# Designs tried in a protein design chat: VHH binders against Growth hormone-regulated TBC protein 1 (Grtp1). Part 30

Target 1, 359 residues: Growth hormone-regulated TBC protein 1 (Grtp1), of Mus musculus (Mouse) (q9d3n8)
Amino acid sequence: MDPAERAQAARARVPRIDPYGFERPEDFDYAAYEEFFSTYLVILTKRAIKWSKLLKGNGGVRKSVTVKRYVRKGIPLEHRARVWMAVSGAQARMDQSPGYYHRLLEGESSSSLDEAIRTDLNRTFPDNVMFRKTADPCLQKTLYNVLLAYGLHNPDVGYCQCCAQKPGSSAGLRSSLTGMNFIAGYLILITKNEEESFWLLDALVGRILPDYYSPAMLGLKTDQEVLAELVRMKLPAVAALMDGHGVLWTLLVSRWFICLFVDILPVETVLRIWDCLFNEGSKIIFRVALTLIKQHQEFILEASSIPDICDKFKQITKGDFVTECHAFMQKIFSEPGSLSMTTITRLRKSCRAALQAQS
Below, E stands for the ipSAE of ESMFold2; O stands for the ipSAE of OpenDDE; V2 stands for 0.75 times the mean of E and O plus 0.25 times the DockQ between their complexes.

## First folded at step 14 (VHH; framework vhh_etentamig_d1)

Design s4 (from q4 with L99I; at its last look DockQ between E and O 0.93; V2 from the best seeds 0.76)
Fold by ESMFold2, look of step 14:
Structure s4 (fold): chain B 359 residues (1-359), chain A 121 residues (1-121)
Amino acid sequence: as target 1 above (359 residues)
Amino acid sequence: EVQLLESGGGLVQPGGSLRLSCAASGFTFSDYAMSWVRQAPGKGPEWVSAISRSGSYTDYADSVKGRFTISRDNSKNTLYLQMNSLRAEDTAVYYCAKIEYSGDRPTYDYRGQGTLVTVSS
């Protein structure tokens, strides 16, 4: 079959709406997707069988070396919410807090928090059919409730200072708030449960990524500097390029960290990353980032200017390397080499101190 | 309508070999990942192996890995299972199946009569 005939046949057979409710773009490569998904379906078939036996044999999910191995190989979508809730500690928090989520929704909110949420609500996932006002049910109300409850639960993030940048521009506000909105939106799509989404958001924003979403964003800034140090240690040629042009890492990787790769990597790949993030914690973000940079080191080193470096960092998050999520996930556990939480904690303390001395 | 016709089963001694075939019709065979599923007497279905639509990726249940080989010939609309080093535990009716995705999980569409493999003595 010639390429044009194959592309037309694939377009006729692959649904325009993906399994998560996202419309595929007009330039979507349907033929490439069919090949990817046919391979991935074989992988999913074996994982579904293995997980079904694991979940029956154990009576429940708990952290273990076996569960870690299974999570790294992928959680079937049918079990993802249950496993995320278990390994993140969100289930235990929810069980210990009967009625708490609903009491938050009955409490008073500030007009500033309400306005911040409502301003960005209509712009979160415009390409997802379940988040449109015409959907039945429409997930915008669910998203509003989760974000409102979380803002009341953790007031330090409820008044995001980034929302005040460029008061007349929705683009600026979208960029500042998009991380939490997109994170909560994905959680809602996977759990289909408002309260579970709240507790998973708490696990991510409140425990796994502390101080990412506060007004100072010190945790986020710290981790971007930690990545810079890891690149100096593991990929010195890239570090030299960056130093030679004076490029700040925040320019290149902020959205990777604050959005947890939402709208950066393909949905299937983001979910596989999140599988590991909920079980193993924030070191996963560094493994993903280092793997992207290491795989494309020679391409990055061709850069001759700051705009060229920025363009290359956008390009390395696209293509077959990241679309083939199973192979990608295997590489994040081999390519960076040894990376312990002890090392990350030490680097965080050093980088935080340096940032505070400069402020 | 979708038709799957399995053949190649029979009686074989332990350590022997068989090659199963599955002739497909009523759908575009080359568009689908395919699987072999088996059912031993008195037991539920057991997944055996799967192959991507182009044949570029295959995988196997742990119980058959290294002994069985799945393959396909899209020009003949035929799925194959080469079974070597057969054991008594491999005794079952073998079905081929079209793999579909229901939105959150793989599902099997199998309708053939199956082909009986008996490994004894």
Scores: ipSAE 0.783, ipTM 0.933, lowest interface PAE 0.9, mean pLDDT 88
Fold by OpenDDE, look of step 14:
Structure s4 (fold): chain B 359 residues (1-359), chain A 121 residues (1-121)
Amino acid sequence: as target 1 above (359 residues)
Amino acid sequence: EVQLLESGGGLVQPGGSLRLSCAASGFTFSDYAMSWVRQAPGKGPEWVSAISRSGSYTDYADSVKGRFTISRDNSKNTLYLQMNSLRAEDTAVYYCAKIEYSGDRPTYDYRGQGTLVTVSS
C-alpha cells in the first residue's frame, strides 16, 4: 500500500473527534496515531485488568508502592476520577465538607470575578465539541461553576486581578493567568462531575502547586528558576546555551507549568502526567520538562538565536516522542535521574529568595 | 461479517506444549490489535495475551508470562498462541478476540467458538 493510501485509510478509520471531544487538527497524522494506538490498546488492556483487580478489594485506593507503580503505568479512563480523588486527598476533603461546594455557589460573587470567568470560558477549548455553547450538556456551564466556586474558595488566587491589568502590560502575563480554566476543563472531562472537579482543582492549586496562580505568581516564577537550576545540573550544555543568549526560562516554559501541559502535549500524555502528578506531586512537572529538554538536547543546541530557541522549545512538544505516552512516561522516570523533593525544596527556597531580592 | 475461528486445542500432559491458531476473516486483520482470552470451567473469562497490529508489541497475563508466546501473520490473517510448560490451571476454552476501544476501555470482540485446551495427567 502506498503511503498516501495508508494515510487515507487511517483517516477513514480514526474519528476526527477524539474520545474527549477534541477535534483533531487538519495536519493530524492519522497513520502515526493509529500505529501508536494499536500498541497502546495492548497496554491499556493489561492495565484495565490490573486496576480492576486492585479496585475489587473492599478497601479504598490508598497510597502504596503498588498504587505508585500502577499509577506510573497509567490509570484507565474508567478509574481515573476515582483514583485521582483518592490519591490527591480530594475525596477526604469533600467528605469532610458536605455541602460546601454548593454553599459556595449560593454565595455572592463579584462582578469582576464573573466577568473574568466568562472571558475565559470563551477561550477554553474552542476545538472541543463538549464545550460549545450548543452542546447538551454544555460543559461551559459546568466550567463556570467550578471556576466560580474556586474563585470564592480561594480569593488569593489572582483570577480577578488578571482583569485589572492595564491593556499595555505584556501579552505574556495574560497568557499565564489563563491556565486554571484549562486545568479545570480537563478535570471536568475526566470526572464528569462538577463537585469532584472543584475538589481536584483545590488539590492541584491549593496543595500540589505552590502559589502558581497568585497575583505575583511567585511560585510559578520560582519553579521556572528551579528548572533552570536543574538544567544547569543535569544538562550543562543546554544551560550554557541559555545563559549565553540570556534567555529567560519563563519565555519557554511558563505555559508548560501554568497549564500543566494542557494544550501543550497530547491529551492522553497530559492525563498520564496528571496520574502521576496527583499521586507524587509537583516533582512530576520537573521530570516532564527535563525529559523533553534532554531528549531533544542536540536539537536545542543547534539554536543560534533567541527566536530559534523559542521555536525549538515549541517543536519538542510535538511529534511521536510525546504522542507515545507510555514510552514517554517511562522516560520521565529514567532520563532525569534522581530528583528528590528535598532537592526541589532546597532549590525552591534559594530561587525564591533570589527572586525576592531582585524585586 | 467478522469471523474468528480458533483451532489447535486438545489434551496435553502437564509440561507439554500446544500451539493455537485463529483464522480471521471479514475485516482487515492487519489493522487491529488482537488478544487471546480463556475461560475455565466455572470461572469467568481471563485475559491471556495481546499483540499490536504489526506484532511489534506484546503483553501477557502474569499467569502465563514466560510460558506463552503470542504472534501473528498478517499475510495469512492468522493469530497464534504458543503455549509451553502447560499446567492444569491452563485448562480452558481459548478464544481469539479483536481489540476495540470505545473511548472508555478496551473491549473484546469474541465471535469464535473457541478451542478447548485440557491439561491433565
Scores: ipSAE 0.629, ipTM 0.863, lowest interface PAE 0.9, mean pLDDT 92
ESMFold2 (binder alone), look of step 14: mean pLDDT 85; pTM 0.854

Design s5 (from q4 with S56T; at its last look DockQ between E and O 0.93; V2 from the best seeds 0.86)
Fold by OpenDDE, look of step 14:
Structure s5 (fold): chain B 359 residues (1-359), chain A 121 residues (1-121)
Amino acid sequence: as target 1 above (359 residues)
Amino acid sequence: EVQLLESGGGLVQPGGSLRLSCAASGFTFSDYAMSWVRQAPGKGPEWVSAISRSGTYTDYADSVKGRFTISRDNSKNTLYLQMNSLRAEDTAVYYCAKLEYSGDRPTYDYRGQGTLVTVSS
């Protein structure tokens, strides 16, 4: 069969809308996806059986060596919400706060918060059929409620509008990029439950991610500098390139961090990352970033200018390496090597102090 | 119409070997991942093995790992299961299944009558 014929046949077999409601792009490689999915389906089959056996017990999902191993190999979609709720502690918090979410929604919201959220709704997943205003049920309504509740729950969070960083505009520093709407959107897609989405959002923003969404975004800035230090330690040639050109890491990886790779990496890959993120914490973000950079080190080192570096960092988030989510996840646990929370904590402390001294 | 025809089952002694075959028709065999599933008397269906469409990736239930080998010949539209070191616990009807995804979990399309494997001394 001619490659063109194969491509056409694949396009006929693979739905345009993915299982999460996203429209596939016009340049989507259906043949490559079909090949990937055939392999991944075999993996998912075994994982489904393993998780089913694990969950048949009357006992709730508890953190353990076994759970950690299973999570790294992926959580089946049917169990994903339940496992996320359990391993993140969101379930426990929800259980301890009966009616809390609903009470938040009954409260008075500021006009500014309402406007900010509504603005973000229009920009959240325009390519997802379930988030369209005409959808029934309309997930925009659910998203509004989750974001409203969280805004009221955590007033210290500066709900800033996600400004699409236009490549090359110096104005990128001022746009308080909030990725919270995208994060909440994925939570809603997976849980199909408004309240659970809220509590998982609380787990991410309130406990796992340090101060990412405050007005000053100090936690986000800190972690970007931490990544820079980790790159210096593990990938010195890349560090030298970055230093030589004076490129700021925030220009390259800010969206990776603030959006937790939503709309950066393929949906399934992001979900696999989040499986581990909920279970193991924020170190997963660094592992992902380091793996992307390490895998494409030679390619990155070919860069000759800041725009070229930026372009290459965009390109490394695309292609087969990131689409092959199972292999990718194996790589994030091997390629960066040792990455302890002790090291991360130490680096966070030093980088934060340095940032504060510069302000 | 999708058709799956299993063969190769029979009576074998413990420690023996069998090779199962599944002839597929009514669909493009090379486009689909395939699986073997078995059902023992009085028990529910149990997944045994799966293979990707190209045959480059295979996986096995822990109970059969190291003893069974799944393979396929796309030119012949045939799926195989080589079973070595057979045990009494392997006694079951074996089914060939087309592996699909319903959107949230893998599903199996069982359309064959299966082939009986009996392991007994």
Scores: ipSAE 0.851, ipTM 0.947, lowest interface PAE 0.6, mean pLDDT 93
Fold by ESMFold2, look of step 14:
Structure s5 (fold): chain B 359 residues (1-359), chain A 121 residues (1-121)
Amino acid sequence: as target 1 above (359 residues)
Amino acid sequence: EVQLLESGGGLVQPGGSLRLSCAASGFTFSDYAMSWVRQAPGKGPEWVSAISRSGTYTDYADSVKGRFTISRDNSKNTLYLQMNSLRAEDTAVYYCAKLEYSGDRPTYDYRGQGTLVTVSS
């Protein structure tokens, strides 16, 4: 079959709207997607059976070496909300806090918080049919409620609101709730439950990624410097390239960290990363980043300028390496080598101290 | 309408072998992943094996891994299951199915009468 016939046949079988409500891009390769998903469907079939047997056991989902292994192999979408709530601690927090989320929504918000959230809503997932004003139900109100409640719950995060005058600017975008709005949007799409989305957002923003979303973003800046140190230790040729051009890592990887790869990697891959993130914590981000850089080291080393380095870092998040999510996830646990939380904690302490000394 | 016709079942002694076939029509066979599912008397359906559209990726239930081999011939619109080292617990009606993904889970589209495999002394 010639390429045009194959592309037309694939378009007839593969819906233009993906299972999460996203329109596929204009240049989407439907035939390549069918090949990928045919393999992935076999994988998902076995995972569904294995998880069904695990969950039929008498008891809830508990952290264990068995659950960790299953999570690394992927949580079936039908169980994802339940497992995320359990392994993140969000279920326990919600159970201990009856009525709390709804009482937050009864509180008064400032006009500046309200305005910032509504600006972010207009930018959030324009390519998702469920977030358009014509949708029924329209998820913009749900997203507004989750973001409002979280801003009231954690006022330090609420101060990291965007300026409405800078839509589309990379600097303005990084000064907004865009990371949190994308994260909350995904949580809503997966859980289909407003309160669960709030508690999962709390698990990520309040516990797994401390100080990513405060006005100073010290945690985010720290972890970008930790990545720089990990690259020096594990990929010294790349580090030499970055040092030679004086490239700041924040220019290369900020959206990877602040958006947890949303709109950077394919949805299936992002969800697989989040499966592990909720169970194992923030070291998963470093494993993903190091794997992307290591896989494309020769390509990155061809760069001759700062803009060229930036372009290469955008390109390494695309293509079959990241689209084939099951193989990709296997590699994040082998390619970086040893990466302990002890090492990460030590690096965080030194990097944070260095950043604070630069003021 | 999808049509699936299973054949190749029969009576076999423990340790014996059978090769099942499934003739497909009513859809473009080479565009879909396929699966074998079996149902023993008085029990619900049990997944046995699956194969990607191109045949390049396969997997098996733990109970049959190493003994069964799934394969396909896209030029003949036919799915196969080679079953070796058969055991009494393999006794079931075997169905082939078109694999699909519906909403949040894999689903099986099977319509045939199946083919009975009986393993007994």
Scores: ipSAE 0.826, ipTM 0.950, lowest interface PAE 0.6, mean pLDDT 88
ESMFold2 (binder alone), look of step 14: mean pLDDT 83; pTM 0.825

Design s6 (from r3 with Y101H; at its last look DockQ between E and O 0.01; V2 from the best seeds 0.00; counts 0 for: pae O 11.0 > 2, placed apart)
Fold by OpenDDE, look of step 14:
Structure s6 (fold): chain B 359 residues (1-359), chain A 121 residues (1-121)
Amino acid sequence: as target 1 above (359 residues)
Amino acid sequence: EVQLLESGGGLVQPGGSLRLSCAASGFTFSDYAMSWVRQAPGKGPEWVSAISRSGSYTDYADSVKGRFTISRDNSKNTLYLQMNSLRAEDTAVYYCAKLEHSGYRPTYDYRGQGTLVTVSS
């Protein structure tokens, strides 16, 4: 069978809509996906058995060396919500706050919050059939409730519009898309529960991610600078390239961070990242970013201009390396080397101070 | 119609070896990952091993790891399970299964009639 025939056959076998409701793009490589999935299916089979055995015990999922190891190898879809709730502490908070979510929804919301959320709803996953207005059930309604509740829960969180800095458009930082709506959307897809999604969102935004979604986005800016420092330490040639061209890291990685790689990396890869994110914390974001950069270091170093650098950073988020989620996840724990929270904390402190001094 | 026909089972002494075969028909064998599952008397089904469509990736249950080897010949539409160092606890009916998926959930939609492996002194 010639390559074209193989591609056509793969296209006939692989559904256009993925298991999470997303329409596959027109340029989707079905043959590559099928090859990936054949391997991944074997992995998932063993993981399902292992997790089933682990969860048969009357005891709740608790953080342990075993759980950490299993999480890094991936959480089966059927257990993902339960495990996320447990390892993030979201379950405990939910249990301690009975009826809290519903009370939030019963409260009065500002017109500004309502408008902001509705604007985001229209932008959230237009390629997902479950988020369409005509869908039954319509996940847009669920998304509205989760975002509303969270907006009321944390008023300090300004529905910060993700600055989708299009390369070259001087047009102002008014990125029309908040990363939070995408995060909430994925949470809803996995939990299929509004309240659980809310509490997981609270875990991410309130505890795991430091000040990412405040109006000043100081935490986000800080972590981007932390990445820059980590790159300087671990990938000095890339750092030199960036410095030589005067490229701001925010131009390259802002969306990676604020969206937690949603709509940047393949869905399953993002979910595997989130498995670890909920269990191990924000360090995972740096590991992912560093792994992407390190894996494509030679490619990046070929860049000759700022637009070229931007283009290359976009390209490194695509292809087989990121599609092969299991191998990718193995790489994020090996390629960056040691990355202690002590180091991250130290860098956050220094970078934050520097940013504040410049403002 | 999808058909899977297992063979190669029999009586063997502890420490012995058997090679199981599964002949597949009714589908493009080379396009699908395959698995071996076994069921012992009075027990539920147990996954034993799986292999990707190309054979490039294999995995095993911990109970058989290092003793069993899964392989396939796509030109012959045949799946194999080499079982070495057999133990009494390996006694079961062994089934060949086509590994399918509903989303990212592995499922065994098709399996054969099985072949009995008895390990006894």
Scores: ipSAE 0.868, ipTM 0.951, lowest interface PAE 0.5, mean pLDDT 93
Fold by ESMFold2, look of step 19:
Structure s6 (fold): chain B 359 residues (1-359), chain A 121 residues (1-121)
Amino acid sequence: as target 1 above (359 residues)
Amino acid sequence: EVQLLESGGGLVQPGGSLRLSCAASGFTFSDYAMSWVRQAPGKGPEWVSAISRSGSYTDYADSVKGRFTISRDNSKNTLYLQMNSLRAEDTAVYYCAKLEHSGYRPTYDYRGQGTLVTVSS
């Protein structure tokens, strides 16, 4: 069959709307997707069987070496919300807090918090059919409620002005939403439960991502410097290129960290990363970043200027390497080598101290 | 009309080998991932193996890894299961299945009568 017939046949079989409600772009390669998905369906088949047997076991889902292996190999979509709630500690927090989420929504909010949320609500996932005002139900109200409740729960986080203090860093670094709207949106799509989404957001913002969303964003800045040190240790040629041009890592990777790869990597790949993020914590972000850089090291090293380096860092998040999510996830646990939380904690301490000494 | 016709079963002693075949018709065989599923007497269905549409990716239940090999010939619309080192617990009716899905949840479409494999001395 010629390419045109293959494309037409693939388009007839593959839905225009993906399983998460996102419209595929006009230039989407349906034939390539079918090839990927045929392989992924075999993988999903075995994962569904393995997880079904695991979940029939006593005690449900609890952190363990076995659960870690299973999570790394992929959580079936029908179990994703349950497993995230269990391994993140969000289920325990929710069980300890009956009625708390709903009491937050009954409280009086400030007009500035309400306005901040509403200002960017229309910009969250315009290509997702469930977030459009014509949807029934429309998830914009659900998203509003989760963000409002979280802002009331933790008033020093959310729609603060710290990101708006960079008006000269327009589109790419102007994160007026601090990334929480995109994160909450994905949580809502997976859990289909407003209160569970709130508690998962709390697990991420309050525990897993240390000080990423505070006013000074010191945790986020620290972790970008930790990545710089990890690249120096593991990928010295890339570090030399960066040092030679005087490139700030925040220009390259800020969106990777603050949005947890939402709108950077394909949706299924992001969700596979989040599976591990909820179970193993923030070291997963470093594994993903190092793997992207290592895979494309020769391409990055061709760069001749800061704008060229920035462009290459945008390009390495595209293509088959990241679209083939199962192989990608295998690589994040092999390519960076050993990377312990002990190592990350030590690097965070030194990088944080260095950042504070500069101030 | 989708048709899946299994053959190649029979009586075999432990340690023996059999090769199962599944003739497919009524759909474009080369466009679909395929699977083998078995059902032992008194038990529910058990997934055995699956293969991607091109044959480039395969996987197996832990109970049969290293002993069974799934393959396909898209020019003949035929799925195969080579079964070596057979054990008594492999005794079952074996079904050929077209892999389908709902979103990211796999489902099986198996419609044949299956082929009986009996492993006993």
Scores: ipSAE 0.817, ipTM 0.946, lowest interface PAE 0.7, mean pLDDT 88
ESMFold2, look of step 14: ipSAE 0.816; ipTM 0.945
ESMFold2 (binder alone), look of step 14: mean pLDDT 83; pTM 0.841
ESMFold2 (binder alone), look of step 19: mean pLDDT 83; pTM 0.841
OpenDDE, look of step 19: ipSAE 0.005; ipTM 0.245

